# Ledger of designs, part 30: VHH binders against Formin-like protein 12 (FH12)

Target 1, 299 residues: Formin-like protein 12 (FH12), of Arabidopsis thaliana (Mouse-ear cress) (q9c7s1)
Amino acid sequence: MASNCEKMLSKIKIPLPDMLNAVLDLDSSAVIIDQIKNLIKICWSKEEMDRLRNSAGGDKEVLGKCEEIFGELMMVPRIEPKLRVFAFKVEYPSRVSDLKMWMHTIIAATKEITGSVKLFRIMQTSLTMQVLRGSNVECGLDSLVKLCDNVYLMHDFCKLLDFGNDLVHLEAASRIELETITNKMQELFDIEEEVNDEFLASENDGANFVGYRNVVHDFLCTIDGDKQLLNILYAEVGGLVNSYIAEYPSGVRFKEATNILTRFVETFYKSREEIERQAEAEKEILEKRKMNIKQNGNL
Short names: E, the ipSAE of ESMFold2; O, the ipSAE of OpenDDE; V2, 0.75 times the mean of E and O plus 0.25 times the DockQ between their complexes.

## First folded at step 11 (VHH; framework vhh_7qbe_3)

Design e1 (from d3 with R95A; at its last look DockQ between E and O 0.75; V2 from the best seeds 0.00; counts 0 for: pae E 2.8 > 2, unsure alone 60.3 < 65)
Fold by OpenDDE, look of step 11:
Structure e1 (fold): chain B 299 residues (1-299), chain A 123 residues (1-123)
Amino acid sequence: as target 1 above (299 residues)
Amino acid sequence: QLQLVESGGGLVQAGGSLRLSCTASGTTDYMGWFRQGPGKEREFVASISSSGGSTYYADSVKGRFTISRDNAKNTLYLQMNSLKSEDTAVYYCAADLSPEQFKQLWESGYDYWGKGTRVTVSS
């Protein structure tokens, strides 16, 4: 389908008046977000409608329907901003939840890393051993990188150590970029401003929009509350990351550190598995030899 | 469990000499010395292989310090000559642990670092 209008028409599951009512009530349960996005596109497509009108090959029925939809939309003051507010409202819980989750994950992982006596001991021991052997490693994290790259050293180091269970959130944290958190937070705040602008502008929409203003106001209050919480969490993340850097003055960025640690843990477990497999194989060989000796001795 | 006991530290004048010893409860492939000065991080000083064929020195001590070991006595030595005020530190003995030794150390909860021996160089 070449036009936004056509696409919208193909996806219409509820009557437009009902959709508009949902938008004005900020009732996110009543409308599919994709439909709203399509309506937003229609609002931007004045040029597209003109193109459709001028296109010799356009379906007149489709065009008529699009015009009807557009006409209905234009009856609502600032329909586009209202649709955007609604769209934001629909996505808002998930966005906030994701931010909270990401920050909590980083917080938890950082606490685990800094609080792990075992990890500290491994890094220090690894560093010491490698330095004794003439390595030019500079810090504990660097030593872990070297361990990961040296199979022999890794196997020697990993023999029978119980490690890794206390770093529960490390893997998840390694997948999170601080920049993503910052960007997503900023996006949220930018949209908040848009919502606020629409709220202010809606003052002149008339008596029929008092209900709309009330629900938008409530939504703004919710956003403000959440923003406060998110800022607190963000501050905590920053503090913990700084604390980590202070404790492990390697000059390595947090993301890089978590990546190194994740790789190390993975390599550690793989190495351990391999060692165990080899040990079992050796045991089997030994047992077979013993059996053969017994059989030959009885002959 | 591998135990390391350092000795030989003391007060010495700048330009003087001192010999440190470390007695180990077992044999390791590599042994060496670290030091930690006041307000400084622990730093590598020197290391030596089991055969004595390989030695490594920090640049700051190269030409002044000599590391050696007596495997029969399980003892590591550090001959420190031409001592400087900057050499003032607690000196620690370290060993390259075998997997078995490391495991034992790990399971015991033992701190890898001993008490060390203090060297003070007066100006």
Scores: ipSAE 0.587, ipTM 0.878, lowest interface PAE 0.8, mean pLDDT 86
Fold by ESMFold2, look of step 11:
Structure e1 (fold): chain B 299 residues (1-299), chain A 123 residues (1-123)
Amino acid sequence: as target 1 above (299 residues)
Amino acid sequence: QLQLVESGGGLVQAGGSLRLSCTASGTTDYMGWFRQGPGKEREFVASISSSGGSTYYADSVKGRFTISRDNAKNTLYLQMNSLKSEDTAVYYCAADLSPEQFKQLWESGYDYWGKGTRVTVSS
């Protein structure tokens, strides 16, 4: 019990007045955010503070520090919401950057998949060949699954084709969960709502908080601008993914389809490398035979 | 460059018969028929090996359609009996391409599927 409170307090390394001034000025850094997260935990841990006061082994020195910190927090109107706004502001640039990167990757990959003439022709040819030979294959994607399982057919495709760099974003897109993007977008918009609520509530905090309110207002303007851009990207992702998935009415989801294609690309290049190794080995054997024939013919 | 030319389509009454032909410009292994109805995806109908020993049929045409080939003429046939309105489609000839034939198609940029031959089954 006492170790939980002691652990929490040990994470408050910067003088509290300096942290509170940074929060009110919205002056962020990575080191400060860890301390702010610990302050938020203290605000949520009144029960833990009460347990420390009631503990038979409670240290008066530790308890005194806890009461000092809590007292300083209570001097600021709505300190817990203000700490959350500060933490959001520190984390915000990376959240937006990640969302943009993920959505651009999916957009690029789906455009490559749906626009690749080579991929379309490989799927069509694979489907046709397998169906003609009696396989019960439903669509082009199903044919790629079967093609990956048939090393001889795969070798024929690898031998004939230069696939190029049609699908350069596929592997990166296969690591992205669409649900994660949706959840992170919702989290970001929930943050905007909380920031706006504190901006409105702080109107009557007094003259000492006018600077804080100005910085929060600027932050809200930044969020609104990024929200508009992110919504545009999200709509494009939705449209491209729906178009890509609708081609395969067997109930295939984005994740399943991208995994099939990723496995195909991996198997394709693995088989191509093996074919190249075998061809080089056979060339070396043939050259040795030709050398021996010429030497024998000269005798 | 391999060429597959379909013929023999036309208008026929339900319950009637029709024979489709496909002439290949070169030799092929498996050959077969696909069809595409109005607003539908292209689907497999039947196929036959070069020897004629292996034949495959879609469930929807088993017992009604018979596939055959004449290798001396490089010609594939589809005998369609007991025709139904759902058999209305454009019928396309297909072949299992040799490596040389696939490379030529790939490099030319031509579509694998030609114009086909239209079959309309009326009541």
Scores: ipSAE 0.317, ipTM 0.782, lowest interface PAE 2.8, mean pLDDT 80
ESMFold2 (binder alone), look of step 11: mean pLDDT 78; pTM 0.801

Design e2 (from d3 with R95V S108A; at its last look DockQ between E and O 0.82; V2 from the best seeds 0.00; counts 0 for: pae E 2.8 > 2, unsure alone 53.1 < 65)
Fold by OpenDDE, look of step 11:
Structure e2 (fold): chain B 299 residues (1-299), chain A 123 residues (1-123)
Amino acid sequence: as target 1 above (299 residues)
Amino acid sequence: QLQLVESGGGLVQAGGSLRLSCTASGTTDYMGWFRQGPGKEREFVASISSSGGSTYYADSVKGRFTISRDNAKNTLYLQMNSLKSEDTAVYYCAVDLSPEQFKQLWEAGYDYWGKGTRVTVSS
């Protein structure tokens, strides 16, 4: 396995001093994240450096370069935390964006579900019909599950209903786990604390690091602002989910509900496609028959 | 348009009897009764097949209520005996719609549920 140092050396496109300057400026545009990750690994692997030093068969040139890199890194106080802060800064926009997207998707989907008159009518009608026929269906969602399993009933619905267009975000929402949102938010907040710790520690780094402290401070301010927004969104998600559960007291969890609905919609569309295909096939058969009759009649 | 008209509700003492009627604008395979009590969700009461050969009852009303239908009159009945305070509710008639009937109602924006008839059982 190529040493982390070797891997790093192979990927170095920018001089180390420039990389370090980018790190201290928190300039994410100048450095590739993988390079930073490699530097972080180098910082952690004192053992690897020792292995390289003790390796009688290693490329002396590579070793020299690695030592040089390590030496330069060690000149920066708390270089590892700084590298981590930088790495976080690079990934930060995407992480926040993803969280926002996920939460907005859930919000939109929930509103669509609760606001869908068509969905409500389908569930109520399906439930009522099944119950009248002696089924043990307990709720609207349960009725949809049963409906998916009943091909005849599904076909009846498919022939009659223009359904599904108002549930635009349902599929996307069904792929989102609330736990993932919670975990990712927590991770973000934990890293924020790490950034804050580095900021506080950097107070003693000297006059040359005043600029660094300023940019880290600005970054912390950004994180704080975003955190507030994310918390608001998260609260909204929670409120809507609770509202949904209150409106549809089936005891079914939100994720399960979205899964059931997604399955129903998918099954609905598949059934519709099948019906259409059959109709077309029948039409073709009829047309062929008509043509044959005409041909035979002219003979 | 499918119309359901419930009647026969009223005030009755516990242990008393009432007979509900529902007139439908068409015949369906199954017809039945639902009810919604104060602060409660709508619940199934009873259903009957077109032939009358199949009847279903909620456990809470089994042995006390009898569902019947007259297809010639498109009328559904619910004989309620030994009424309890717990039976206090608005009673709704329900029909098993054919696909065609459902389509018509769907397109018309029809609310499946009628006005219902109120049954109040006093203790």
Scores: ipSAE 0.495, ipTM 0.837, lowest interface PAE 1.0, mean pLDDT 86
Fold by ESMFold2, look of step 11:
Structure e2 (fold): chain B 299 residues (1-299), chain A 123 residues (1-123)
Amino acid sequence: as target 1 above (299 residues)
Amino acid sequence: QLQLVESGGGLVQAGGSLRLSCTASGTTDYMGWFRQGPGKEREFVASISSSGGSTYYADSVKGRFTISRDNAKNTLYLQMNSLKSEDTAVYYCAVDLSPEQFKQLWEAGYDYWGKGTRVTVSS
């Protein structure tokens, strides 16, 4: 424990009184946030300080520094919860923005995938072509994987077809894990519970903390409003994802289907790009041949 | 411009026979049949190459169904013998498309699948 205290003390670069005032005044500079996170790791109960005294023993310099910091922290009622509420308030807008962005990306991509006539027709045609030729292909997604492996057939498709703007969110959606959204939603709800606990407990902190208490109350109102919006988006994500995967055999999950589609689209445009490069190279060779014939014919 | 018109479906007793036909308004390589039973996914039944040298059958119809084609009339046939209740479905004609044919169908806005022809096998 004393070795961990020493490591954490070395990371505190801003004077403790300035950090505590920033917490109560809600000064949210990025440097202060990092220092507050380090300070949270040092917030100990009386019982924990007693255990440190037993572990540190004869190292009075380490114990003296720890007791000085502990004493300053204990001047603020429930300083550890207040530090956590401050950190939550500073990071909260980014967390909500990320969740909104992830869920909107999945919503947009799923609507594009299920609404793309071009994608549907390519999957339908690829499946039919391969099954009619005796291939044991189970679904349209599997047929796209096999199409990607057939260089000559892919070459012909990519010369003739273009998806346009049908699937603009597909690649971004392929990078998003649905479980991550669920876990991040739960983290926000846990934050609300902790902030509410501090709001209720701070009723007894006195007149000097009325301003702090008002800011915490406003923060709770913001969380409650965003929670309602995020729950609506989460329900829409669930409904759209379920409809999307219902088009495929049992056992195909969102991530599997979306990764196959992303790989197909990437391979499609990679093949088109290669064809264009080869056509330009052949044009250059033909120009050299025309130049050779012209020079020989002028003798 | 490729169009597929199925016909020949109807009601038939188990153990009976039925012949389906499909007329195509274009040239094709492989042609074949799919079917969709009540509450089931569309499934492959049989296919035949333009030369007639390659034929494929789903295991469930091997020995009972025979696929053939008349290239002069651009017509595909499916002779269905020893029909079972499990053969009850809407039967669809299908062709494999070259990428060029697919592009033409796509630009014309035509649905790949037609209405099909309904086969009902009664006990």
Scores: ipSAE 0.413, ipTM 0.818, lowest interface PAE 2.2, mean pLDDT 81
ESMFold2 (binder alone), look of step 11: mean pLDDT 82; pTM 0.840
ESMFold2, look of step 12: ipSAE 0.320; ipTM 0.783
ESMFold2 (binder alone), look of step 12: mean pLDDT 76; pTM 0.788
OpenDDE, look of step 12: ipSAE 0.423; ipTM 0.813

Design e3 (from d3 with L105F; at its last look DockQ between E and O 0.74; V2 from the best seeds 0.00; counts 0 for: pae E 2.6 > 2, unsure alone 59.2 < 65)
Fold by OpenDDE, look of step 11:
Structure e3 (fold): chain B 299 residues (1-299), chain A 123 residues (1-123)
Amino acid sequence: as target 1 above (299 residues)
Amino acid sequence: QLQLVESGGGLVQAGGSLRLSCTASGTTDYMGWFRQGPGKEREFVASISSSGGSTYYADSVKGRFTISRDNAKNTLYLQMNSLKSEDTAVYYCARDLSPEQFKQFWESGYDYWGKGTRVTVSS
C-alpha cells in the first residue's frame, strides 16, 4: 500500500514551501486540492510515518522526503486546521454555486408547475374524464398517473396538445432532493464554524500570521454574506413548496408531484414519437399499395 | 364554444324531489353531475355513458338519484328523490370531451364548469 506520503510525492508539482505559502494566503489558484488532501492525511497519520520507518523495504530516499515534509508541516501552528480551511476555500465556490443552482431550479420548477395553464387543463380534463367513466381518481396528479397507463388517452393528448415546453426546469427539479439541499447547507455552516475556530485560534500564532488572519477573516465575511443569501433562497423554496401543497391539497408531496409530472412528460413524448412512427409506416404502406396498383394496371 | 347550462335548482323540503337539467352544446360521450356544498370541495354525484347504458353514482346518492340523458336534445337530467339537507349544494354539469372537442378546449379554453344550479334542502 503506497503510503500517503509516497502518493503525495509522486504528484507534487510545486514545492512544499510554495504550497504552504498558498495555504497561508488562501490562494486556491496555486495548488491542487488533492495535494492538500494528501497533506491533511499526512498530518493525521503518525501511524503512517511509523510504518514507513519500520518498513525494511522502503525507499530511504522517500522516507527522508516524507520526514522532511512532515517536519516542515509541523513548523506551522495548527497546520491541519489551516489545510482544512484552505481545502474548504477551494471547494467553497462550487458548493455555494450548487446550492444556489438547486434552489433556483426548484423555485423555477415550482413556479412553472403552478403557473402552467396547460398542465392545469390536462389534469382537470383527465380527472373529469376518468371520474365520469367510473374511475376512483381523487386528484389531477393521480389522474396523470392513470393517464400514463392509458395509451388511448395519451395518444389523444399527444395528437392535440403542444405540451411540455413550459416545464423547462421540471426534469432538473425532479432530480433534486430537498434533504440534500438542507444537508449541504448544514455542512457548509458546520465548516464555517471550523473556519471561525481556526481564525480565533490563530490569534496567537505570531506576527508572521497576521496576513493569514486577514485573509481568513475576509473569507469568513464572504461566507457570512453567502449564508444570508442562501437562507433567503431556502426560505423562498419552503414558501413555494408550501404554497404548492396548499394549492394541490391531494396530499401529494412535492417530490412525488415532480416525479409524476416527469413521468407524464416522458410518456407523453414517447407516445408522440410512436404516433409519428405509425403515421410514417402507414404512409409507406399506402405508397407501396399505390405503386403496386400502378404496376398492375399497366399490365 | 362548448357550453353547459344547468337548470332546475331551487328550494325543496327534506324528503322532497327535484329534477335538474343540463343542456350541452354538441354531442358528448360521458356526462355527469358534480356538486359543491357550503364549505366543501366539489364532489362527484353521477355520470352516464353516451348510450345511457352505463351509469355511475356516488355512494351518498345511490338509490335516491337517477341520471339520464336525451341525446336528441343534448340534455342531461338528474332526478333527485328523498332529498336530504346534506344534498344542499350547487350542482354542476360536466361532460367528457371527444378528441376534437378537446382540441377546441385546448386552443380556445373551456369553461369546464358552468354556472351551476343551486339546490337547497330545508329541514
Scores: ipSAE 0.632, ipTM 0.895, lowest interface PAE 0.8, mean pLDDT 87
Fold by ESMFold2, look of step 11:
Structure e3 (fold): chain B 299 residues (1-299), chain A 123 residues (1-123)
Amino acid sequence: as target 1 above (299 residues)
Amino acid sequence: QLQLVESGGGLVQAGGSLRLSCTASGTTDYMGWFRQGPGKEREFVASISSSGGSTYYADSVKGRFTISRDNAKNTLYLQMNSLKSEDTAVYYCARDLSPEQFKQFWESGYDYWGKGTRVTVSS
């Protein structure tokens, strides 16, 4: 559709030759990146351009601009793969940084959970007390779910207990999906394959593309190095997660166990906050009462 | 103030009887017994409220074991009749804790579980 073509063309604000040179040099800037992403949306085949010509009634200026853009894209051999390599190179540092951050967070949280004597004692005591009272709880983790549902018991416990710095990474870890990490790792490896395919295919593009090929080769080397580090972190995550969930009934997943602990800690500190608010309100009332007594004749 | 002392274990032949005792310091609501057999995880046996009105038993001991309590002596009992080889275990006394008692226990650094009392049922 000519209307969709007009919308896409309006997003291209930098001269196309300058954008294509940036792609071939693999040289990034914030302005160029957004413009390249718009170009990827316009990579049409000759058959698609022919269909646009046949359907574009009355607006020859839009059609002429589309043909101009298409002609310039066709000057570069295998331009669509080259645009994809550029987009990969631009987004790559943030993808690696996110994976490292997520995996380090899970590693820190699982070490805190399995190493917390305070958490272990609360889970053991909660389980024992509930079983003594005839409750059908099957493990310490399940006992925390039941404890959270007993508002009065939770309220009494939270005014006297303190976790300190035992579980500082727990809440951040509860927002992380292990499947997302696995999928993002696989996507990164698939990106390496696509970049390598373009590197090999560009061998016969000519002397004008030797610089491009060198930059792509260096990018592949960067990916290989980071891949080795990420695989080491991923293996550590797997080992720590397996050790952590082995303490609970089979079938409990990492996210389920971690969400139960996070809800417990949140409920605990929410209850402490309410207790502190009530105590301050009562202190203010008592101080007002003391002042009223002094006004009425007491010294 | 939260100490539990188990006694009364020993060696007995299948079909025999034993009575376990546990003395407690301080006030408590529920008390009960857990046991840990060779190579097994600790499991619930029986519990009783401070009034004696509520009792709970594991299915494996119903009809054979009777839990009771003497509040004047602050003592918990487990009468074990018709003993089976499967009843061989270390038996542990357990107690309910108020929030204040839990904090005191937490600060003391002592384990919740005592040493227990060993029951061996031979066939």
Scores: ipSAE 0.357, ipTM 0.796, lowest interface PAE 2.6, mean pLDDT 79
ESMFold2 (binder alone), look of step 11: mean pLDDT 77; pTM 0.794

Design e4 (from d3 with S50W; at its last look DockQ between E and O 0.77; V2 from the best seeds 0.00; counts 0 for: pae E 2.2 > 2, unsure alone 55.6 < 65)
Fold by OpenDDE, look of step 11:
Structure e4 (fold): chain B 299 residues (1-299), chain A 123 residues (1-123)
Amino acid sequence: as target 1 above (299 residues)
Amino acid sequence: QLQLVESGGGLVQAGGSLRLSCTASGTTDYMGWFRQGPGKEREFVASISWSGGSTYYADSVKGRFTISRDNAKNTLYLQMNSLKSEDTAVYYCARDLSPEQFKQLWESGYDYWGKGTRVTVSS
């Protein structure tokens, strides 16, 4: 607690009363989130206060300041929950934005994958060819994995196929875990419950907190609206992912599938580049030979 | 356009034999047979290299089926012996295309599978 208080004191750029006012107004522009987090950490616990009082070795000045901070904090009913609500409010736009971005990325990627006729053809062709040659591949995705390891087949595909950049969101999607989305959504909803609890509790805070209650209420309304949207997006993600799995039955999880596809795409392009380099090199050799023949009068 | 034409299918009693043929336009390195039974996915049956030196069989047909080819006729064969009810399917011929052939089919909208030939084994 002493260390937290010291850290807090060292980082305080605005007076505590002003900070508290910002918290009660849910005005995120007035304070730094780290300061709020620090305040949350040093919120009043009987045990901590007793510890501070009994600590013979602390800087008296620091202790005094800490006591002052605690005194001010204790003037606000349920200051800790209020600080948490404020912290959540500050982070809320970013959290929602991230969730939206992740889900949109997955949606876009899935649509690109399932809509790619070329990709489907590549998988089917690769699978058939490999099986004809005695490979143990069982599905299109497995075939792609094997194709990545087969230079001969890969080069053939690279030479023949115009496999474009239509999988724009694939790489980004491959970095997203569905579980992360689920967990982050749940976390958001859990915090919403905390905000709601504080809102309900704030009914007894008195006339001076009517403004606070109003802004918290507005915030809850915002959360509710966003929650509905997020749930819709989540449902869409789930539907598309299921559709994808149905289209490409492999028993492979979506993340793994996207990774396989990403690797394939990367390998495909690298192979193409290599082929082009080789072709250029051969051309140069041929040209040099022709020049030499001409110079030596042999033709 | 490269074409595969399967023939030789029909109704046969369990324990009987049947010989399928596939005529291919052009030369290919590997050729093979696939089959699709009622309500089942298409599955690999057998394949053979250009020279005939390498053959592959699904476990379900190993010892009963023999794949062969006549390169002079561009024809693939599947001798099916000891036929079972489980062998009832539409049989399709497939090829391992040359790069040039693959390109042509790819550009034309690759129809990967022929019409197939139906084999029905009655118990």
Scores: ipSAE 0.380, ipTM 0.767, lowest interface PAE 1.3, mean pLDDT 85
Fold by ESMFold2, look of step 11:
Structure e4 (fold): chain B 299 residues (1-299), chain A 123 residues (1-123)
Amino acid sequence: as target 1 above (299 residues)
Amino acid sequence: QLQLVESGGGLVQAGGSLRLSCTASGTTDYMGWFRQGPGKEREFVASISWSGGSTYYADSVKGRFTISRDNAKNTLYLQMNSLKSEDTAVYYCARDLSPEQFKQLWESGYDYWGKGTRVTVSS
């Protein structure tokens, strides 16, 4: 009872007047949002407040503070929508930043893949050589899968080739789910509608919400600008991905093609590292053999 | 150094025969033939290992075409019998590459494919 209210108060590091001001200013951290959610969960629960009121022998000062807190919250028009706007505003910069980073990574990787003459030449040569040997290889990507499975052939190519790191964004792009970007874009636009609904509904909330309405208005302007940028990036991702996949056989999807290329690049550099390790080991063995020969008087 | 020189193409009547030759420079294990017909992609025709023990044929030419090689001359042959109009194409010689040969191709920018030899089968 009083323990429920005391637990609520112990989780709140900002006094209630500062908390209400934070809601009105829409300028706080995710920590204060969790504190507000906890406070509302307990104080807006009719069952918990009724149990607290029915308690005999409890601390009346704690109960009085809980009733004061609840009373202050009840004075806030549409507190639940306002808290959702608040939570969204806190999370918004991270959500936009993630979307931008994911889309820029795919754009960079796709441009690197389609622009790599070295990648094109190794795919075509690998395909031809494997078909000559009777392999049923359907395409350049399929030939890279089989090349990766042939450790000795990969090892020989790594000895003699300076492939370089043309595909610096490939690994990062391979970890990005295109469906996740689409879903997160849609979620962002749906939440913008809720923010706009609260802005319109708040026209008559009173004088102490004029600042709130100004902050929400500015936030909506920010969302509109970012939405335009995100839509441009999304269209560019779609165009580049479609162009990239069109250069491969029908039925190959972005993730499949990108995973094959990522495996090829990883296998190539692992084989090159193994060649370098073997060369160092042989050098050490030769140096040790020279030392043993000198100790035995054989120069 | 990795040059492949195709020859033996020409105009022939359906049901006729032609023999294609390809001379290679340098050592190569597998050699073979590809072809590209009008408006079509380049497709595999036949291949043969250096020893002659392994041969492969596209289904469309099995029983009609015979691949062979003379390693002393580093020359590849394709005997084409019972020619059909659908065999009309530019025929290209192809070769397996050693790692050293692949590096040469990689660094030189040399095109893997030569000019080919044209076979036209008239109806």
Scores: ipSAE 0.346, ipTM 0.801, lowest interface PAE 2.2, mean pLDDT 77
ESMFold2 (binder alone), look of step 11: mean pLDDT 75; pTM 0.778

